# Designs tried in a protein design chat: VH-VL binders against RecQ-mediated genome instability protein 1 (rmi1). Part 13

Target 1, 235 residues: RecQ-mediated genome instability protein 1 (rmi1), of Schizosaccharomyces pombe (q10160)
Amino acid sequence: MNQTTTLSTELTELGVRVQNRWLQSLLDYLAKKHSTGANTTPQLVMQYLVASDIRESTTSEGAAPYIVSEQHNVRIENTMLLQIVRVREIGISIVNQLEYLNDLEELKKLKGQKVIRLVHDESGDEEQNDDDGLTEAQDAVQKGSELKKMCRLILEDSNGQRFWGLERKPIKGIQLSTKLGTKLLVKNVLVRRGVLMLDPNNTTILGGSIEEWDKDYFPKRLIEELKGELSKTKA

## First folded at step 3 (VH-VL)

Design b17 (from r7m with heavy chain T28D S31N D57N, light chain S32R T100H; framework fv_mosunetuzumab)
Fold by ESMFold2-Fast, scan of step 3:
Structure b17 (fold): chain C 235 residues (1-235), chain A 123 residues (1-123), chain B 112 residues (1-112)
Amino acid sequence: as target 1 above (235 residues)
Amino acid sequence: EVQLVQSGAEVKKPGASVKVSCKASGYDFTNYWIHWVRQAPGQGLEWIGWINPYSGNTKYNEKFKGRATLTADTSTSTAYLELSSLRSEDTAVYYCARHDFYEGYSYGLFDYWGQGTLVTVSS
Amino acid sequence: DIVMTQSPDSLAVSLGERATINCKSSQSVLYRSNNKDYLAWYQQKPGQPPKLLIYWASTRESGVPDRFSGSGSGTDFTLTISSLQAEDVAVYYCQQYYSHPTFGQGTKVEIK
């Protein structure tokens, strides 16, 4: 059997409809890198897919079936594959968000100082390389707070259509630090006033990112975006 | 195996245009971005831009925007750099280089390079 | 625009001795989410295109001798040649690929 056809079928059952050319290209790459023609699993393909731009890697079959922003009180029963363009916390004031994010930026600078010091004092960092002590979650614990109440997302489908998604109920893994380009599977979702009504029952987080969107975004660029939004509000 | 073979040396007068080719072989041409980088005699490397042969999308260094045009022909697995309004300062070796977008989708890590094309701009 | 600055511009090292080249970026090229530094080193011999030596700051490209090593993170990076050989005479460039590509000005390595 054609390996491309077999993998496409298995990925489709997971809610992901890849472009055949993209998949063929990936298989060629993997064959060269791993010196093997067999043993490519759907799981391995998914690792590369969640790091891809779905506008280039997936077909229109996973896209929104119409212009979402023009719909009201309509249910999209089919599974859509979407990628996150932006995350905003709308349940917490911008002032409080900026205070939190500025503190995270300060802690990141401390992490940079530690890395510089280790490089200078040692031949290399051959230990576990665990720097997760300065993650958002740990910084939130340090402040005795969790910066999450209700997120609004800008989502994009495989056709490049952008529209809003709103957390109706908290979804684990959706927060300000969620990587840009993170992939979501959304099924049986209600559209109200052009906005997808998201909850844990209709939303599955696949993970991943688009590096070009995400690299220098959190928290530096997010802080600048929020300052801009705050300035317009103060006017 | 993997090869990027560039066109031969060019001598142009100021104000002319030059078109350099880069023919790829040994891999699927549409799987890799092609970047163009130049090097003036005795000087460092300067990035010009990239093209994604699959989509036709391009990005240019601001210094070359409006003068450089990147194209690709998938039927012949060939990338092209056209540089217009040539000046003596454009005298350089022009390289094409391959970037694997599956490895982090970064802007440009160059695993294979063409041999270079010397473009001399002189009256 | 990320500016890459190398030091020194040139150095002469005796055969078999250690050569050290430094590279500084105007902003961090470390991506928080994957903890990777988007920093590469290239070797260029006269009349040849650059050859990739090191990527992700410290990962050696296939076929590159183990005397070449990269270190550093964030904004400060080092290429080390532990025991310089005659064939290592070349110009070495650092390059960031965190954003649109930029190169250092190059460091010329010569045998003393």
Scores: ipSAE 0.006, ipTM 0.538, lowest interface PAE 9.7, mean pLDDT 83

Design b2 (from r7m with heavy chain S31D F101Y, light chain T100Y; framework fv_mosunetuzumab)
Fold by ESMFold2-Fast, scan of step 3:
Structure b2 (fold): chain C 235 residues (1-235), chain A 123 residues (1-123), chain B 112 residues (1-112)
Amino acid sequence: as target 1 above (235 residues)
Amino acid sequence: EVQLVQSGAEVKKPGASVKVSCKASGYTFTDYWIHWVRQAPGQGLEWIGWINPYSGDTKYNEKFKGRATLTADTSTSTAYLELSSLRSEDTAVYYCARHDYYEGYSYGLFDYWGQGTLVTVSS
Amino acid sequence: DIVMTQSPDSLAVSLGERATINCKSSQSVLYSSNNKDYLAWYQQKPGQPPKLLIYWASTRESGVPDRFSGSGSGTDFTLTISSLQAEDVAVYYCQQYYSYPTFGQGTKVEIK
């Protein structure tokens, strides 16, 4: 199909190499959902792509060219499309992270909130709330956000290969609360001992999520995972 | 070329303190953690602790808490181990080693080591 | 602490013959999320610092001869030198980096 060919070419220019079969299925879906007058643009396709599993929606051309975990001092010059499987903070002890996350859970219960970002505390809400119990929880949350931050990611490529990525420099939008399945575009990245060295110059956040992975994850399942890892760090 | 160059041998009396240096070159000093590991004569390797030169954050082996102090000077790319209240059992070669903290939840994989500093504690 | 135990303490092997060193950890060093074993092997010659040979249990460090190989997973690991050379006379240490670093007691490899 001419439309499929044109869209594939335009998406490739954006660094995304979609499966022809996936794109055709999406176009069929959109045709049934929308009547005459619906414009299928690369931007619309991207909205669906970032909510997809790239193992199903993209080609191996966007995957890592070898077994990443076994490489050292190798540069991957080509652009890779990756999805986030896990986010961890390695610049802060697991104990301190658990204290922060438990306080966050208390704040969610008290205020009825569903999402609080680690980097950007609700300073305006804090100034307007004089409750003593809430104040201590808010102080702990703010202290957590002020600590040194260095996230380590478990990343997955279109072939299902999983490997680590580490922030060498802060990347806006990467934090413990970042949704699982978020898409990253990574280019000209250095691999050291099986880990991708990520920074703002080689990493572009496309956004999105995989609902099945992210459902009930932050902070409940993250707290459970961190508790399981705590015993590994005791000297 | 990556190098870690340590200060020379020291002879100390019991109860004294010693400060060993480790000067890094050939890489960005703040991109890697520095660990300290010691080896008593004819014995195995024992981890002391690590320092993150970027933040100054440290972690210590429980056996050395209260006696070991790790510091780093980013202007000279130099890490330091200070060990106080020396005992004869502290006689050992002390190594600094570079940790590629990029391993995530990895607590020390050492790709480059200093040449070692012999510290002898005797009366 | 994760306790690392090596066997044997000492090994005498003829030139050109295979040397095998075993390492056991008191708990698994396999990380399930990336399916990697956080286990390294180091070589130490008299008067020298340890030198990294192998990491991730089986990945050879750059510049290390292919006669050195690592194998195993979880709690049981092996370092193999397929054809011992004179320059391989050294003490070999396994190390876990899954938790705070701990080393095996070392295995001395000598020529018969």
Scores: ipSAE 0.005, ipTM 0.476, lowest interface PAE 12.2, mean pLDDT 82

Design b3 (from r7m with heavy chain S31D D57K S106T; framework fv_mosunetuzumab)
Fold by ESMFold2-Fast, scan of step 3:
Structure b3 (fold): chain C 235 residues (1-235), chain A 123 residues (1-123), chain B 112 residues (1-112)
Amino acid sequence: as target 1 above (235 residues)
Amino acid sequence: EVQLVQSGAEVKKPGASVKVSCKASGYTFTDYWIHWVRQAPGQGLEWIGWINPYSGKTKYNEKFKGRATLTADTSTSTAYLELSSLRSEDTAVYYCARHDFYEGYTYGLFDYWGQGTLVTVSS
Amino acid sequence: DIVMTQSPDSLAVSLGERATINCKSSQSVLYSSNNKDYLAWYQQKPGQPPKLLIYWASTRESGVPDRFSGSGSGTDFTLTISSLQAEDVAVYYCQQYYSTPTFGQGTKVEIK
């Protein structure tokens, strides 16, 4: 299909090298679902790509070279497409992170209770007290976000190779709430002892997620993982 | 036209194994996941697992883990369910069903179904 | 596992009249990140496999008559048949796909 070749070329210019089989499959799907036969844009393909597992949707051309822990001051000049397996905040104690996450979870519970109360009972005076409580919970969440220091990532390439990434300077969009499976383009990156040194100049966040990894992860499963990590340090 | 055609009825003794096939046609076999669902006579539907024919990746309902094995043969566009250590409670109609993974969800939404295979487990 | 409970177990409605079937999940099947309810409705006639009618709680599958509609969000869902036809006599199942798929026990729709 000529459209497959054109789209592949355009996506490659965006740093993404898709499998021809995956792209043709997507085009067949879109033709059936939309019943329009309209031209598919690179932007529409990207919407589906960022929701995919790059091990299944992309070629090895966008993969990282073999990264070894002994590699020191090695630069990878080519653009790599990577997906986020895990995010950890290493500049803030686990105790403080759990405080933030528990506050966020309580905020969501409070929102649910307020909706039920408004439906079940009309209460002007009580509603004012509810608003104060909700505001305090929101302030606690914002207070926690101000504690952002430095994230460490587990990254995965199209070949399934996993390696560390370290945030050397704050990158907008990288935080504990970043969805698992989020796609990154990384270019001209320095490797120090097997770790990718990430900063805003060498890292572009494409977004997306892998639903299987991310669903019910934040904040519930993240809280469970952090409690487990804290427990191991006490043992 | 999309079709999923399953193998014929089976009668097995307790402790035996059964292997049910599901032959796909009318679409690219590797573009869609195949799920297996069973229905005991006069009862509701129970999900067994899925297979991605492209990668060979599988996911099982915990109840069937260790007894059910899902496989796929891309050369014949055929998915298989093998169930071992059969008991009378395994008597059911077994369905294969297609799932479109481009919708961005991991679990089953079933747009096309096979006709079903009755497996009877009796002494 | 998420438990799906339907009501009623059986329903008798005259031809041309409205039929309503309810489905309740033991926990929310609404995914906040995409604001979608992971709920589907199926129709099963004797000797046939189930047929998909509705997905995402309210989206009608291609080729399904518009007399079938789905509504609800979170934990409480409804399937409505606005004007029952003879061919609609079947068992109807709700299904969640938020986690490992589970089905309701079914609602048998009959005519009088």
Scores: ipSAE 0.112, ipTM 0.636, lowest interface PAE 6.1, mean pLDDT 83

Design b4 (from r7m with heavy chain S31D D57G, light chain S33D D37N; framework fv_mosunetuzumab)
Fold by ESMFold2-Fast, scan of step 3:
Structure b4 (fold): chain C 235 residues (1-235), chain A 123 residues (1-123), chain B 112 residues (1-112)
Amino acid sequence: as target 1 above (235 residues)
Amino acid sequence: EVQLVQSGAEVKKPGASVKVSCKASGYTFTDYWIHWVRQAPGQGLEWIGWINPYSGGTKYNEKFKGRATLTADTSTSTAYLELSSLRSEDTAVYYCARHDFYEGYSYGLFDYWGQGTLVTVSS
Amino acid sequence: DIVMTQSPDSLAVSLGERATINCKSSQSVLYSDNNKNYLAWYQQKPGQPPKLLIYWASTRESGVPDRFSGSGSGTDFTLTISSLQAEDVAVYYCQQYYSTPTFGQGTKVEIK
């Protein structure tokens, strides 16, 4: 198509190199949808890109230049486009994370029910925690804050290579609730013992997700994954 | 070059508190976690906890919760371990160690260690 | 907690001979998703802090002599010193980092 070259050039300036076939298919789809055919912008293409699988939608030019897991003290100077396969909180015990996630599921159900209790119910207390002190997880849920200390990510490039990324400094938008398939731009990143050393200066969150990865994942499937990990490490 | 330099030996009475320092140099202090590990005389190594100097976030071994406090001062590149309600069994060499990052679910691999601080708790 | 058990507690080896130290974990420290063993070995000489020798069960830390090698997977690991030198007299510790860090009780290596 006429638009393909212009859009590809503009997207490349943003650090994203799309497959020509994928872009043409998107433009055809948008034309048939009768919404934005002639007026497709790079911003609109990006909205669809972040919902795609970059193994199918982008070229290998945005992939890692070598086998990351085999590298130590190597800097990748160029911008890589990566998608998040998994997020784990490694600064907080799995037990405390499970307490938080189970409480979150219960709150989701309660919100759907719109339950209201009378002031004169027992001692007048809405919630009680007499037996045990508040855990960090319970405290975070009650305060309406997300539990976050240090996340480790499994990342995937356009060639399907998977490797780890570690938050060496907190990055806004990376936490257990971050959707699977979320896209990151990573530039000038240090690799230590096969792990990308992520921080706010080298990592840009583009957002998005891959529906087939993220469907029913948080918190239900994450809880099951963590229970499995806990059972392997207990004793 | 990377160095972790700890404060000198301490002698304390049971029930007292001790505060050990660990001054980092040769790298960006906020880029690495600092762990604390102790070793009682003739015994093995026991992990106490870690601190992320950038955020102030901490994690403690359950055995030390309520008695150990980990802090860090980024202006002086110094990490601290404060241990309260000291008992004779707290007599040990206390080490700070730098956390080297690696793949997977990892809780601490220690590439550089301080020289150690002997804390003696006696009546 | 994962319990680390070393054997033997003490080992006397002649100069130039092979020293073998074993380490067992109470549960697997192999993570199937990345196929890595979260196991390290440290050397500690009297009056000194521990020094990292090996990580990921078999990867030698920079500057560590090639006579040191690590092997094993899952729950059973070995540190081998192929030709013991005088400077290798020390206590050796295995450590898992699959969960909250735990160490073996140590193996003292001495010259016969």
Scores: ipSAE 0.006, ipTM 0.466, lowest interface PAE 11.1, mean pLDDT 83

Design b5 (from r7m with heavy chain S31D W33Y D57R, light chain S33D; framework fv_mosunetuzumab)
Fold by ESMFold2-Fast, scan of step 3:
Structure b5 (fold): chain C 235 residues (1-235), chain A 123 residues (1-123), chain B 112 residues (1-112)
Amino acid sequence: as target 1 above (235 residues)
Amino acid sequence: EVQLVQSGAEVKKPGASVKVSCKASGYTFTDYYIHWVRQAPGQGLEWIGWINPYSGRTKYNEKFKGRATLTADTSTSTAYLELSSLRSEDTAVYYCARHDFYEGYSYGLFDYWGQGTLVTVSS
Amino acid sequence: DIVMTQSPDSLAVSLGERATINCKSSQSVLYSDNNKDYLAWYQQKPGQPPKLLIYWASTRESGVPDRFSGSGSGTDFTLTISSLQAEDVAVYYCQQYYSTPTFGQGTKVEIK
């Protein structure tokens, strides 16, 4: 067994079907940059895979087909590898979500200002004013920390097909701040009216992201998207 | 030896289309993005778009959307840029360039370039 | 689009002396999640395509002489050639790859 065949087989056992050309290219890259060669592990390959676009790194060839259409109580028993395109919180008003997200941006800016102040101002600083500003931002974020009820996802497979996913039960790691392009394994999932019914028993989070999708997304671009959605519903 | 070899110079009239080729050798063609970048005489570099030769997926600079078409033929390891409705301001050297995507960046960082194809648009 | 502005437009430096080229982006090209600056420098000699010199603002490409160095973060970047050689006569371009790629207008480096 050469290295590409061995790694491909081991990754398939983890639920991940890599494109042979993608894997061969990665091994060539690793040999040139790190002299890794024969010591490349499935774990190292997974580190690169979860940062990839699965439309480019994985394949559905050899897998049993699945159908996601409007049907009642249909199960897809096969394992699906999916990447997250979008996350929305549907159990909380957009207005309340925007208030929370704007508070996060303000907190982030205040932390930057404090670092600059500590560099230029010495230990005799008016600490009360700094503490008051940060405390107010922290209190606003803390009040928003209860804003989690139910996420709806747009998911994408190796062929670029998109699917609705709904969090029927809370899944740890699924929230508005979940990185775009995060990889999920979904197994034995109930499909109801074309929507994948997700729960902790059928959903495994592999992690990762697609940098192109996620860069500057949370909370900056999410705020912009939500403002747009709010404007349409008020029209 | 990695090489990107482009087609020869073209002279076109305004309103015509041009198709530039970029033939890859010395590596697996389907393992790297191919980007297209142009350089007008005495000007800087301007990104046009990229193609993934394996998937056929493309991305375009908004300025060229609707006029540029990127394609790839995996059987000949050749990428193509077709630019339609040519204007005099499209006169430029057009480069293809290879992009290694394993370092997790969403846009182009170019390790190998073709030699360039001069496209002249004149009456 | 992120606009890249280089200074100076041209630079004449004696052999063995330091050449410094500046590049400014209209918005930050620093990505907070990985703490990397999405900034590259290219060298273009007459009749040749551009050649990658520096990426991630300060990482030197394999085979590039150590007299080339990059520095800076966020919106303000510098390419330094510590001891200019005759073969370094070229136009130098900065490029951001934080978003849709954009290049600076170029800085011509010549000897005298």
Scores: ipSAE 0.448, ipTM 0.728, lowest interface PAE 3.0, mean pLDDT 85

Design b6 (from r7m with heavy chain F101Y S106T, light chain S33D T100K; framework fv_mosunetuzumab)
Fold by ESMFold2-Fast, scan of step 3:
Structure b6 (fold): chain C 235 residues (1-235), chain A 123 residues (1-123), chain B 112 residues (1-112)
Amino acid sequence: as target 1 above (235 residues)
Amino acid sequence: EVQLVQSGAEVKKPGASVKVSCKASGYTFTSYWIHWVRQAPGQGLEWIGWINPYSGDTKYNEKFKGRATLTADTSTSTAYLELSSLRSEDTAVYYCARHDYYEGYTYGLFDYWGQGTLVTVSS
Amino acid sequence: DIVMTQSPDSLAVSLGERATINCKSSQSVLYSDNNKDYLAWYQQKPGQPPKLLIYWASTRESGVPDRFSGSGSGTDFTLTISSLQAEDVAVYYCQQYYSKPTFGQGTKVEIK
C-alpha cells in the first residue's frame, strides 16, 4: 500500500522502524473505528506505537547489538528503540523507598474513598470533612517528596533482549513512577560492563506504556517487589 | 469478510483428549490474538486462555493450566485448543474469538467469534 | 478474579418499552491512568455465538443500533435498550477486561 510505505519512511526519520504487518493492521483498525484511515498521520501512528509492545510492532533494525557484561567502554553509535521493563532507585535505601511508597499508597486509598463518597453523597452532609481530606491529598502530591537520586533500568529491545541502563546524569521523566513499557530512543551511548550509560544527551523519552505491564503496578506491585528484595538482604 | 470457522462437534469418553480448530480468514492472522471461551449447557461464559499467533505466546486461566494447550499454525491461519483428561464437566460449546490488542486491549474484547464447537463427554 | 453479577436474571418487556439490565463488578474496572472502564456488553441469540454490542462501558460497536446504550463507571454498569424490538430477544452478558476476562451470569430478555 502506498500509504503504508510513506508512513514507514516518515516513522524511520523519527527513529522508529515499524513492522509492515503491524502498520497495515493499525490502518485497518483506524479505518474501522475512527474513519481516519485516509488521513492517518505519523503522529497518530506514534500514539499507538508507544502503547504497543515493540517486540510485536517494530523490526529488528532498531534493536541493540548483543550486549554482554564483558563490554566495557564501548560506544554504540546507532539509534536504538527500547522499552522500560523495570525502574529501580539505587541511590536510596529500600527501607526509605518503602516508607515513601507505603505513604503514597495510603494517600491514594484515602483519595479514592473521598472521590467515591462525593459521587454517591449528593446531600453533602460531610462537606467540611471531604474538603479537608482532598486538600491534604493535593498538598502531599504538590510537595513532591519524590525519591530521586540514581535510577537503574531494565531495558528491552525489539528482539526481546534485556539489559541494564543506568542514569549517568538525571533524566527528566525517569523515576520510580515511570510507566512500565515507556519507550526510549537511545543514541551514541557508552556501554560500561554491559550497562548502558544514560544521560539527557543520548536518551529521548517517547513516552507511552504497555498496559499489561503497568496496570496496578505503581505503587502496589512495586512495594511487593521491593519487600521481596529487602527480605533477601535481611535473611 | 472476517470469519472464524471452527471444526465440527466431538463426542469423547472421560479421560480422552479433544482438539478443536479455528480457521481464520479475511484478515492478517498474526495481527490479532485468539481467545478461547466455553459455555456449558444452560450456563454462562468461561474464559480459557489466549494465544498470540505471531509470537506463539499464551496465557491461561488458572483453572485450565496443565489441561489446556493453545497452539496456532500461521501457514494455515488456524488456531487450536487441545483439552486433555476430559471429564463430564467439560461438556460445553467451545468458542474461539478474535481480540485486537491495540489501545491496551490485553484481556479479551472479543470483536469476532467462531460459530462454536460442541464437545460432549460421556461414558 | 473479578466477579461479575447481573440483575435481573430474566426480564419481560413489551415491544417499544425500555429494558434496563444492571451489572456489578466485585472491584473497580476503571483504570485511573487512562480514565477508561474495561466493561463490555454482548448479545447472544439461541444457537449463535455472542455478539459485541458495547465496549469501554458506553461505546457502541459499529453497526449496533442507537437504541442500545451503556452507562456507569467503576463497579456499577447499566445496559439500556430504549425501545425494545422483536429482534432484541436474547441473553445479554456483561464482561470485564480489566484483568483476565470474566462474564456476568446473563440476563434473558423476552417479550411480555
Scores: ipSAE 0.313, ipTM 0.694, lowest interface PAE 4.7, mean pLDDT 85

Design b7 (from r7m with heavy chain S31D D100E F101Y, light chain S33D; framework fv_mosunetuzumab)
Fold by ESMFold2-Fast, scan of step 3:
Structure b7 (fold): chain C 235 residues (1-235), chain A 123 residues (1-123), chain B 112 residues (1-112)
Amino acid sequence: as target 1 above (235 residues)
Amino acid sequence: EVQLVQSGAEVKKPGASVKVSCKASGYTFTDYWIHWVRQAPGQGLEWIGWINPYSGDTKYNEKFKGRATLTADTSTSTAYLELSSLRSEDTAVYYCARHEYYEGYSYGLFDYWGQGTLVTVSS
Amino acid sequence: DIVMTQSPDSLAVSLGERATINCKSSQSVLYSDNNKDYLAWYQQKPGQPPKLLIYWASTRESGVPDRFSGSGSGTDFTLTISSLQAEDVAVYYCQQYYSTPTFGQGTKVEIK
């Protein structure tokens, strides 16, 4: 597939500069997998990119131009591609966060039971269980919205540099349940005391995750991490 | 020019309450958290708590929980510390201080301080 | 709470000579995920509030003279004034901000 140049150009327009070796390997894989000869689109490549480690899949052109921790009142005008290492909600007590996460874990158990029952039940029961599932999903969404005030992130660039990001204004899709390895495009961002000041105007969420980082993370390992933080930061 | 200007000295009897103000200027008041720190004569600095002026959310040092109340008025860019049930050991200079961000395990790095308010508690 | 201990309690140094102040934390203030030490140094002159000198153990605050430097990591930290000036007579405090903020007891720097 001699269209790597065209795809690279189109991905660059989306803010992503991929490694040629990574892109070629993906195209070879996709060519073998698609029995119907489907054309590879930038959108399809992006599905795989957002599941990758950007240290391996992208070039340093999308990395932070400075040692971020050493900067204060500096604006990074360039577009950076970053992946999320950790998310913390800092506007809400850890106790309230733990209550929400425990409730969410119980809700997931209940939904699992209903899915099993739907497979073996009649159509009427299926409709009733679907209604119950929607109501529980609405409860979980509402609780999530109520517990969203201000997130602090640990971010990583394509060179492996890690630094802090603070949500100065609510950004849709940034919350405790945001998967580890989620990709962000950040442009024209102010750095204050080594921290990126994030808002909806300078931050675009591409999505995705890194499976190795996110495996069994939410909510189990997050609960354990927050319990540890509560022990250290109890005021 | 960033400034935090505090109210004047107070003399109180044991059991009374005191309310100290901290007026901010030279920056967007809601962009920074305000902490309160006290310094007793001949002793070190002791953290009391913080307030987020944007949300009104607060956090207190357990030692002061139930006695300290932190509030903020965004219309006047003023933060307040009210300390109740005063004891002689509450005699101290009380400072407000600006904190730009929170950092997970961190509860304050203080780039600008008010001039301090001396509160004397004596019978 | 993390206990901060400074040494010495007081220090007399001649003008132009080096002053060294030590600070020890009861537990590490190094955060492994971002590799930062949550340690600051403040200067306090009589009748004045504390003034931030150093943060992240070694980063000098804007406007602070280059004769002030911070070093160390984990539990052991040092503030150095390379060539003491008359205006540097003050009490110096270390502070951790890894957890609920705590300060050292202070080191008084005087001219010999």
Scores: ipSAE 0.006, ipTM 0.531, lowest interface PAE 9.8, mean pLDDT 83

